# VHH binders against DNA-directed RNA polymerase subunit Rpo3 (rpo3): the designs that were tried, part 26

Target 1, 262 residues: DNA-directed RNA polymerase subunit Rpo3 (rpo3), of Pyrobaculum islandicum (a1rse3)
Amino acid sequence: MPKATIVEKTPLFLKAVIEGAYPSLVNSIRRVIISELPVMAIDYVVIVSNTSVMYDEMLAHRLGLVPLTTPLQALPPIEDCETGLVDPSECTVRLMLQINAESDKIVYSGDLVSERPDVVPVYKDIPIVKLVKGQSIILEAYAKLGRAKEHAKWQAALASYYYYPRIKVLDEKCKEECKDICKELTNPFECTFNKAWTCRDICGDRLIVEWDRYKYVFWVESFGNYDVETALREAFRILKKKFSDFITTLTQKAGSLVETKV
Below, E stands for the ipSAE of ESMFold2; O stands for the ipSAE of OpenDDE; V2 stands for 0.75 times the mean of E and O plus 0.25 times the DockQ between their complexes.

## First folded at step 15 (VHH; framework vhh_7z1x_3)

Design x6 (from w5 with R50G D62S R98K T99R K108T; at its last look DockQ between E and O 0.77; V2 from the best seeds 0.53)
Fold by ESMFold2, look of step 15:
Structure x6 (fold): chain B 262 residues (1-262), chain A 127 residues (1-127)
Amino acid sequence: as target 1 above (262 residues)
Amino acid sequence: QVQLVETGGGLVQPGGSLRLSCTASGFTFSSYAMNWVRQAPGKGLEWLSGISGSGGRTDYASSVKGRFTISRDNAKNTLYLQMNSLQPDDTAVYFCAKRTTREYSGTTIKIYYFDYWGQGTQVTVSS
């Protein structure tokens, strides 16, 4: 049975040892986390005024990179937004940026005012542009749910794994010789699988690198749209739905073939 | 030709109310989001409120939320702004504006503009 042992957990980061799972499963959940988790991100803007030194396209681009909190519980599933089962307005959020500079100032992500208090900039202190006295920026920004596989601005989290290395040091000189790569050769959470092999190239037969076929160090880092626990639950929901939809398709095609047989 | 005509401005006492109208012609009014924007003497533009084409979605600047109400009557091609509890710093020219259909697409973020504005109607709040 697959087992996960938590090594480190904060609201935005999780590292765990996973054992007893095929690489295909571990990689499947990693890819879903990286590319398929839904987040709110600014998708278009309507500009009323921009007299700053930053041209409209650059300003819009920087706004698109501002991470927004994403209350998955209060929003429709992204599949319903994508298929049109839900009114598009339930999947979009309007934010306003309205600054008339009466003195020199920096416009920050926190100057965005959202129509929904639960969809706001994750960080209020991201600098957007500097205004001098007399300049203004006035625009509507529209965020929508999206996934990183469409565009990187919708990336919710990073995730990766490596095989759990088992290292045997036969010559203690290797520790100093590999110090710049692995400060602790026998620590599998610092000396990762690839680093261990790099050290093996340096030390040769004086360092043995082994691994278990079904044992991994897995980590996830959220960008703050939601915590890592929410990200993981959503990732498993998405993966489960993908397999459920595939099974449904197979059984419907099999039924159709039966109906067309003579 | 697209035309937007604002009416209903005038002189009002502090604490008073006004109802602005914006009559639209030359386009399918119900297909476009509409906005109210104002400009006080010697000041820059200030966005006040927006409303979706259907009227089902509204939003307000914090400076006017709770005092101003945007609405539309798509059968009459008319946009409204009900302004209550007016104060001297609400003194401005009030414009209605229509969003452009032209999309200026960068690869990341789509950009739209307001392509038609009315001439504006003067609202003056003074004792």
Scores: ipSAE 0.464, ipTM 0.731, lowest interface PAE 1.3, mean pLDDT 88
Fold by OpenDDE, look of step 15:
Structure x6 (fold): chain B 262 residues (1-262), chain A 127 residues (1-127)
Amino acid sequence: as target 1 above (262 residues)
Amino acid sequence: QVQLVETGGGLVQPGGSLRLSCTASGFTFSSYAMNWVRQAPGKGLEWLSGISGSGGRTDYASSVKGRFTISRDNAKNTLYLQMNSLQPDDTAVYFCAKRTTREYSGTTIKIYYFDYWGQGTQVTVSS
């Protein structure tokens, strides 16, 4: 049975050692985290007025990249949104931006006013556009629950893994020679397998680098839409669903093949 | 030719009420979301309220929520704004605006506009 030991954890970051798992499973988790986690992102805007020097397209682009808090527990499953099982309004949030510059100012992400207090810019100090006196930005921005596989604006996290390095230094001088690549050559959490492997070019036979096929260092970093714990829970949910769907599909196909042979 | 004509503006005392109307012509009224926007003297535009083509969805700015009510009669091609508890700060020219149906694709998100505006109606709240 796969085992995970947490090495480091903050609300936005998690590092763990995974043991007893196939690379395919670990990689699947990684892929789900980076491409399939649902997040709210601005998907379309209604522009009432833009008298700034920024083109509407550029303004829209920048708005789309403002990360929004995403309360998954208070939202329908994204699958229900995608299939239309729930009302689309439940999967959409409106944010208003209404700025009339009486003086020179910078419009920030924090100036977006959300209809939902739990769906707001993660960071309030992201600059959007500079306005001079007399200029204005009046628009309605609509955020939609989506996935990174559709567009990067819906990416919620980064994730990666590497084989747990087994390092044996036969000559201590090797550590000094390899310090520019790995300051801590024998620390598997600071010196990744790939870095250690690169050190072999320097140290040659003085450095033995091995790995375990079933042992990994895995890390996740959240962009702030939700914490890493939430991200992982959702990732596992998605993965389980994918497996279930896959099994169902296989069963159906197998059944159809049997019927065709009869 | 698309035409939007606002009516119902006037002078009202603080705490009073007004009902604005916008009569639309030249397009299929029920197919488009309609909006109210105002402009106070020396200030920029302010979005107030929107209503979907069918009238099933309504939205309000925080500044007018609870006081203003948007509605429409598609049979009469008319948009309404019921304004209650009016304050001096509500003094402005009020416009009805038609939303576009055409989608403009940006690099990241879709963009919509208001393509037609009325001439506006003056609302003055004063004691």
Scores: ipSAE 0.447, ipTM 0.735, lowest interface PAE 0.6, mean pLDDT 91
ESMFold2 (binder alone), look of step 15: mean pLDDT 81; pTM 0.818

## First folded at step 16 (VHH; framework vhh_7z1x_3)

Design y1 (from x5 with R57S; at its last look DockQ between E and O 0.37; V2 from the best seeds 0.48)
Fold by ESMFold2, look of step 16:
Structure y1 (fold): chain B 262 residues (1-262), chain A 127 residues (1-127)
Amino acid sequence: as target 1 above (262 residues)
Amino acid sequence: QVQLVETGGGLVQPGGSLRLSCTASGFTFSDYAMNWVRQAPGKGLEWLSRISGSGGSTYYADSVKGRFTISRDNAKNTLYLQMNSLQPDDTAVYFCARTTTREYSGTKIKIYYFDYWGQGTQVTVSS
């Protein structure tokens, strides 16, 4: 029975020990998290006016990097957006930037006004551009649901794992010799698998590094579009959908083969 | 040659109404989203409204929502702005503008512009 023990949990970060799972399952979850989670990100802009010192292409690029909150429960599943099963407007949000500088000012991400109050900049204090008195930026920004596998701007989270190291210190002098790499040699959450092997290079036979093939330290860091719990639930939903689609394909092909046997 | 000509501006008293027209020529009008933008004396541009090429989708700035209505007649190549409940701070030159269909940029973010603008029509709201 796979077992997960939480080591550290905040709204945007989770670290857990996972036991009793094959590496293929852990790696499948990791890959879905890093490449397939949906987020809203600005995909195109309509520029009415830009008299700032920043070129249009740089301005658009910087806007594209602004993370947006993504209320997955209020938006269609990403698959329905990608296949056209829902109207494209259900998967698109318009934000407006309409600033005429009456004095010198910095335009921030929080100056974007969204048509949906639940799709807004995650951080309102990201500087976009400085305007001098008399300058203006007037544009519409259109955000679309997307995934990092299409383009990195849609990345929702980082995830990784390492084998849970089991450390046996045969000579206590190793602790001092390796303190610049691992402050606590026997702490698997600070002295990670790779660090433990680096310490092994220093200490030689005086340090034993072992591991279980089915025990891991797994961590996830959300970029703030949604919390880590939402990210994990969506990752499992996507993985489940992949298996369901595979079964449907096999069933359809099996039905076709039965018909053609005649 | 693309041409946009606004008409219908003038002097009106507060609370009054005015209808602006923008006649388009030199392009296939129904292929393009169209916009109204204004510029008050000594002030910057303010985008007001957009209508899709078919006329099926309309969008408004909060400052004019509920008072202004954008429409188009594709058979006459004409864009309209019905302005109701006018106040002195609506005094401005009003422009119609065409949104590009061609994407610009070599970056991951597509960029569109207003590539043609009319000369504008003056609207003055005063007692």
Scores: ipSAE 0.616, ipTM 0.842, lowest interface PAE 0.9, mean pLDDT 90
Fold by OpenDDE, look of step 16:
Structure y1 (fold): chain B 262 residues (1-262), chain A 127 residues (1-127)
Amino acid sequence: as target 1 above (262 residues)
Amino acid sequence: QVQLVETGGGLVQPGGSLRLSCTASGFTFSDYAMNWVRQAPGKGLEWLSRISGSGGSTYYADSVKGRFTISRDNAKNTLYLQMNSLQPDDTAVYFCARTTTREYSGTKIKIYYFDYWGQGTQVTVSS
C-alpha cells in the first residue's frame, strides 16, 4: 500500500515522500491537480461604461486572470455543472465593478464586489486600471466554475514529482564542482533527481546517483483559490470518479458481450 | 437611424409587477442581442438582462434572477422586461440597449458592450 510522509506543509503548499506507489498513480495525481481541479474564473463581462484609457479587451483580460476563492463544499460538483444536472446559475457568480473616480485612483481587484462572499478575489491588491478624476468603470463580471483543461484561467494548482534521489558522494570535491547546480547535493528535497543526475555527468564515477522505482518526492502548490488540503481532497475525488466510471463502462461492455452470446 | 424607445414605466407598490417595452427601429432587430440596464438615483448604471437576437438565450444579473424575465417579439421589433416582486431598491430609470459581442482570445472572455441606448423609462417602487 502506498505510503505518504509529509515533509513540508502550509495552507498553500505540501511536499511529501511517497513510497510503494507506481509511477502511473503518482503521475495521475499530478495530472488531475494541474488540469482538472475546478475553480471559479471570470468568463464573460458586460461593460456598461468604460471611460478609462484601458481598452475593453485589456480590462477583460486582466479580470479573467484575477484568481477567485472557490468554496468547493458550497458549490455543486463540477460534473453536475458540466452535464447540466444543476441550474447553470449555481455554477456562476456575478461580480460588480462600479467606480466613479472623484480623484485620481487605482482600481484594484478588491474593488470587485461579489454577490457571494465566499467567491472573491484571492488577492485584493491586484491593480486593474488607473483612473483620473471624472473617469469611470461600470461592469458586470460573471465567474464560472471550470477546469484548466479548457483554459489556464481555471488552473488551481501546480504539482510535480521526481524519483527520490539516493546520493553517494565518493569525492567531496564533487560537491564543490556541482555547487551551482545543487548547493545541497545530498539533500533530496533541495536537489532534485534531475539536478543530481546532472551532477553525475560532471563528477562521473565520483558521484553515485540512484533511485527507487517506487519512491518519490511529491509536491503541490495551490494558487490560493482554496488550500492545498482541499485541492488534494478534490483531486482524489476526481480520480475516484474516473476509476468508477471506467469500471462502469467495462461492466456495461462486458454485459453486452454476454447478451450477444445468448 | 437607430432608435430605441422604452415605455411601460410608472409607480408601483412593493411586491407589485410591471412590464416594460422597448420598440426598436432603424436596424434589423433580430440580428442583435438586446439588454436592459437601469440607473438608480445616486447610483451608477447596472446591467440587468440580455436576450439573444433569436430569443433563444437569456442572461440575468443575480440581482434580478427569478424576478425579472426578458423576452422579445422580433415581428414587432419589441423588447420586453417583465418585472415581478418589485422592491423599493428597484426604483430606477430603465434603459434598453443594443449589444455587440466579441471574445477576447487571450483569456477567452466574452465581452458584451452597448452601442445604442433608449431614453429610458422611470420605474418607481413605493408604498
Scores: ipSAE 0.409, ipTM 0.699, lowest interface PAE 0.7, mean pLDDT 91
ESMFold2 (binder alone), look of step 16: mean pLDDT 84; pTM 0.832

Design y2 (from y1 with Y104W; at its last fold request DockQ between E and O 0.46; V2 from the best seeds 0.53)
Fold by ESMFold2, look of step 16:
Order: structure tokens, then sequence, then C-alpha cells
Structure y2 (fold): chain B 262 residues (1-262), chain A 127 residues (1-127)
């Protein structure tokens, strides 16, 4: 039975030891977290005025990278947005940037004013561009619910895992020789699987690196659009829906084959 | 050619009301989102309001919310701005502007502009 033991948990970060799962399951969850979690991100802008030193395309690019809070429970499932089962406007949010510089100033992400109080910049202090007196940026920004597999601006989180290393030190000199890579050779959370193998390259047969095929250190880091627990729940929902859709396809095709027999 | 003509500006007392009109020609008016923008003397542009092509969605800058109402009559190709509770700091030239439907190429973030502007109508709020 798969088992998870929490090593570290904050609102935006989780690290756990996972035991008793095939690598295919762990890697499937990792891939969904990295590429398929939905977030709101600016997808287009309507520029009224931009007399700053930053070209329109660069300004738009910078705005697209501003992470926005994403209330998944108040938005349609990403699949419904993508398939057209809901009106596109239900998956879109307007934000306004309207700055006329009366003195030299820096325009920040927090200067965006959203039509929805639950879809706003995660960080208000991201610098966008410096304006000198007399310069203006006036634009509407339209955020759309999307996924990183279409474009990196929709990335919600990072996730990775490594096999839980079991380290046997046969020569204590290895600890000193490898100190720049692993401060504690036997700490699997500091001396990760890859670091342990790098130390093995240094120490040769004086260091034994072993691992369990079904034991992993798994971590997730949210970019702040939502907390890591929300990210994980959505990842499993997406994975479950992918499986459910596949099962439906198989049963529909089997029914169609029976129907065509006569 | 595309034409946008603002009318309805003038002198009004503080607390007064005024209705601006923007008559559109040379394009299918209902296909385009329309905007009001103003420019006070010696100041930069200030975007005020937007209305969707159908008229079903409106958005307002905080500075005018609750006092100004954008509307459109697609049968008459006319955009309106009802301005209530006018104050001296509402004194400006008011423009209507059309949002383009054509995006600019070259980025993953689509970029649109106001491609046509009216000549503007002066609104002066003075006691």
Amino acid sequence: as target 1 above (262 residues)
Amino acid sequence: QVQLVETGGGLVQPGGSLRLSCTASGFTFSDYAMNWVRQAPGKGLEWLSRISGSGGSTYYADSVKGRFTISRDNAKNTLYLQMNSLQPDDTAVYFCARTTTREWSGTKIKIYYFDYWGQGTQVTVSS
C-alpha cells in the first residue's frame, strides 16, 4: 500500500518520502504538476498608451509572467474551458494598468487592478518597467485559464523526485573528499540520489550507493497561484479524469463494435 | 473610412450631468468593443470605460465608477457616456476609441490597440 511520510510542508512547498508506488505513478503525478495544472495568466493586452522605454512586446511578455492567484473552486475545470463546454468569458479575467508618471517611478505588478478580487498578482512588488516624468503606460490585460504544456507562462508548480539513497561509507575520508557536494553523506534529504552518485564518482568503491526501486523523495514547489495542497488535489483530479475519459472511450468503442455486427 | 465623432461636450456646473455621444461610421459597429478616454489639460490620457460589441459587458476606471455609465445603441451606431455628479477635475477632452480586432504578431502575448479615435469633445466643469 503506498505510504507518504511528510518531511517538510509549508503553504508553497512539500517534501515527502513516498514508498510502495511504481515509478510510473510517481512520474505521472510529477508530469501533471509540471505541465497540466491550470492557472490564470495574462494572454493578451489592449495597449492604449505606452511611452516607456520598454517596447510593447517586451512589456506584454513581462506582464504574461506575473503570477496571478487562481481560485480553482470558483472557476470552471480547465477541461471545460478547453473543450468549449463553458462560455470563454467564464475562463477570462480583465485587469487594468493605468499609470501616468508625474515623477520618476517604477511600475510594479501590484499596479494591476483586477475586475475579480480573487484573481490578482500573487506578488505586488514585481518590477515591470521604470517610467520617467511624463511617461505613461495605459493598457487592459486579459488573463485566461491555461496550462504550462501550451506555454510556460501558465506554469503553476515544479515537482521532482529522486530515489531514496542508502549510503554506506567504507572509508571515512570520503566525507571530506565530497564535502563540497554533500555535507552529510548519509542524509538523503541533503545528499540526494544524483549527489550521492557524484560522490561515488569521487570515492570509487569506498562509497556504496544503493536504493529501493519503490522508495522516493518527492517534492513540489508552488509558484503561489495556489498553495501546494490545492496543486496536488488538482493534479490528482486531472489524472483521474484522464483515466476516466480513457475508460469511457474503451466502453463506447466496445459498444459501437457490437452495434455494427448487424 | 472609419469615422468616430464625439458630441455633447460643453460647460456644466459642479454636480451637474452631461451625456456624450460618439457616432460611428465606416465599419460594422456591433463587432467592436468601444472605449471612452479623457485627457485633462496638461495631463496624460486616462482610460475611463469600455463596452463590449453587444453591450453586454462594461468596465469602469475607479475614478468614474458609480458616476459614469457607458452604453451603446447598435441600431444607431452610437456610443454614449452618461456623466453624473461632475466635478472640476472631470474637465478634459473626451475621446471615443475603437479596440482593434486584429492582433499584432511576434509574441505569445497577443497585443491589440485602439486603432481609431474621435477628434474629442471638450467638457468643462466650472462654477
Scores: ipSAE 0.550, ipTM 0.811, lowest interface PAE 1.2, mean pLDDT 90
Fold by OpenDDE, fold request of step 17:
Structure y2 (fold): chain B 262 residues (1-262), chain A 127 residues (1-127)
Amino acid sequence: as target 1 above (262 residues)
Amino acid sequence: QVQLVETGGGLVQPGGSLRLSCTASGFTFSDYAMNWVRQAPGKGLEWLSRISGSGGSTYYADSVKGRFTISRDNAKNTLYLQMNSLQPDDTAVYFCARTTTREWSGTKIKIYYFDYWGQGTQVTVSS
């Protein structure tokens, strides 16, 4: 059975050593994290009034890039949203922006007022537009639950992995010579397999770099929509569902083939 | 030429009801989502409600939800706003506005904006 050992963890970051897993599994987890995690992102903007110097398209563009907190436990599964099992309103949140500038000021992401207190800008200090005295912005922004595979604005996290490096230094001088590539050549968490491999060009036969086909360093970083634990739990849920669906499809196809041969 | 004309405004007592109408001309009415917007004295514009071209979908601001009802008759090219339980803070000029849409390719955001407005009708709620 695959084993994971956590080596570093914060609310937004996790690094682990994975043992006993095939590259295909680790890569599948990575792909799900990058492309399939659900997150809220502004998808619709209704502009009632914009007297700023910024074009409506640019304003909307910037709003779409504002990361929003996404309480997955309080939202329907994204599959239910995608299939229409739940009312679309359950998968959408309205944010209002109503600013009348009495003086010169910058409008920030924090000026967005959400109908849901648990779906708000992750960062409040993202500049949106500059207003001069007398200018105003009045708009409604609608955030929708979506996935990065549709558009990058719905990306929630990054993830990567590399083979666990097995490093043998035959000459200690090699460490000094490779310090610009890897400050800690023998530390598998600071010196990636690729970096260590590059060090071979410098050290030659004085450095042996090996790897284990079933041992990896894996890391995930959340953008702040939710914590890394939530991200991973959701990723595994999605992956399990994909496998289940795949098996169901295979079984159905197999059944249909048997019926045609009879 | 696109034209929108609001009617039905007037003076009403608190708790009273009023029905506004907006007659459209110069375009295929059923192809466009329509909106009601108001402007109170000394305040900015406030969006109130929207109805899809077919009439199948309706949206409301929280300030009017449960009290106001938007509807349309596409055969008559007319938009309606039924206003119940009116309060003094509902005093404003009410506008109907046509929605147009554009998609921004960079973020795949759909942008809705109002390209045509009526002249507005005054609603006053006063005892």
Scores: ipSAE 0.600, ipTM 0.804, lowest interface PAE 0.5, mean pLDDT 92
ESMFold2 (binder alone), look of step 16: mean pLDDT 84; pTM 0.847
OpenDDE, look of step 16: ipSAE 0.505; ipTM 0.762
ESMFold2, fold request of step 17: ipSAE 0.493, 0.517, 0.503; ipTM 0.801, 0.817, 0.809
ESMFold2 (binder alone), fold request of step 17: mean pLDDT 85, 84, 83; pTM 0.860, 0.845, 0.840
OpenDDE, fold request of step 17: ipSAE 0.590, 0.547; ipTM 0.807, 0.789

Design y3 (from y1 with Y113W; at its last look DockQ between E and O 0.68; V2 from the best seeds 0.55)
Fold by OpenDDE, look of step 16:
Structure y3 (fold): chain B 262 residues (1-262), chain A 127 residues (1-127)
Amino acid sequence: as target 1 above (262 residues)
Amino acid sequence: QVQLVETGGGLVQPGGSLRLSCTASGFTFSDYAMNWVRQAPGKGLEWLSRISGSGGSTYYADSVKGRFTISRDNAKNTLYLQMNSLQPDDTAVYFCARTTTREYSGTKIKIYWFDYWGQGTQVTVSS
């Protein structure tokens, strides 16, 4: 059975040592985290008025890149959104921006007013546009639940892994020679396997770098749409669903073949 | 030529109701989402409501939710705004506007504008 030991954890970051897992499994988890986690992102904008110096397209572009909190527990599963099982409105949130500048000011992401208090900019201090006195921005932004595989604006997290490095330093001078690559050559959490391997090229037989086929350092970083625990839970849900769907498909096909032979 | 003409504005007491109409010509009315926008004296434009071409979807600003109702009759090429529980701060010129859209490839964001406007109709809420 795969085992995970948490080495470091914050609300937005997790590093763990995974043991007893195949590379395929660890990589699958990574891929799901990077590409398939659902998040809210602004997908279209209705511009009522823009008298700023910024083009409408650039304004919309910036809005699209504002990360939004995404309460997955309070939203339909993204699969339901994608298949149309639920009303599209349940997978969409409207944010309003209405600013009339009475004085010179900067419009920030925090000035977006969401219809859902649980879907708001993660960071409220992202500058959007500078307005001078008399200028105004009036627009509607609509956020949609989506995935990074469709567009990067729907990316929720980063993840990566490497083989747990097993390092034996046979000559302490090697540490000095490799200090620019790995300051802490014997620390598997600071010196990745790839870096250690590079050091092996420098030190030659003075450094032994080994690995375990089933032992990894795994890390995940959330962009803030939700915490890393939520991200991981959702990633596992998605992965489980994929496996289930795959098995179902195989079974159906197998059944159809049997029926054809009868 | 595309033309939008608003009617139905006037003077009403607080708490009163008013129904605005916008008659469209020069284009296939049902193919376009239509909007109501207002401008109060000394203030900027404010979007109020949108209705899809088919009439199946409606959207409202928070400021008018529960009080205003947008509707359309495609057979008559007419857009409507039923305004109830009017307040003094609802005093403004009200415009109907046609929606146009373009997809921007950079962020795959769809941008919507208003390409045609009516002349507007004055709504005054006063005791």
Scores: ipSAE 0.507, ipTM 0.784, lowest interface PAE 0.5, mean pLDDT 91
Fold by ESMFold2, look of step 16:
Structure y3 (fold): chain B 262 residues (1-262), chain A 127 residues (1-127)
Amino acid sequence: as target 1 above (262 residues)
Amino acid sequence: QVQLVETGGGLVQPGGSLRLSCTASGFTFSDYAMNWVRQAPGKGLEWLSRISGSGGSTYYADSVKGRFTISRDNAKNTLYLQMNSLQPDDTAVYFCARTTTREYSGTKIKIYWFDYWGQGTQVTVSS
């Protein structure tokens, strides 16, 4: 049975040692985290007024990059939005930006007013544009659930893994020779598998790099739309659904083949 | 050829009501979402309300929610704004405006605008 030992955990970051899993499983989870996790992001805008120095296309682009909190437990699964099982309006959120500058000011991401208090800018202090007295920005921004596979603005997290290195230093001079790559040559969480092999290229036979084929260091970094635990639970839900759908397809195809023969 | 003409403005006492109309010509009215926007003396524009082309969806700014009602009659090519409980700070020129159906998508975020505006109608709330 696969085993995970936590090395480091914060709300937005997790590093763990994974043992007893095939690389295909670890890589499947990594790929789902990177490309398939759903988040809310601004998809289109309706501009009422923009007399700022920033042209409309750049303003819209900057708004699209503002990360939004995404309450997965309160929203329909993205699959239901895509298949039409729910009304598309249940999967969209309107945010309003309505600023008429009466004095010089900076418009921040926090100035967006959301119709859903649980879908708001993750960071309130992202500067959007400076306005001088008399300028205005008035627009509606519409956010939708999406996945990074469609566009990078929907990326929820980064994830990666490397084989857990076992390092033996036969000549202590290697530590100095490799200090620019690995300051702690025998620390598997700082001197990663690839860094260890780079140090082996420098030190030759004076450094031994080995590894266990079913032991990995795995890490995940959330962009803040939700915490890392939510990201991991959603990644496993998506992966489980992929396996379930595959089995259903095989069963239906086998049944259809039997009926065709009969 | 596209025309939007607002009517129904005037002088009203505080607490009073007015109904604004916007008659449209030169385009297929039911294909377009329509909006009300106002501009108070010496102030910038303030978006108030939007209604979908079919009339099935309506949206309001917080400042007017519960007091103003947007509606449309697609058979008459007319947009309406019913304004109740008017106060002196509602004094403004009121415009109707059409949201584009064409979009700009060169930045991978779709952008829509108000491409036609009426000339506006003056609403004055004072005693």
Scores: ipSAE 0.499, ipTM 0.806, lowest interface PAE 1.6, mean pLDDT 89
ESMFold2 (binder alone), look of step 16: mean pLDDT 83; pTM 0.832

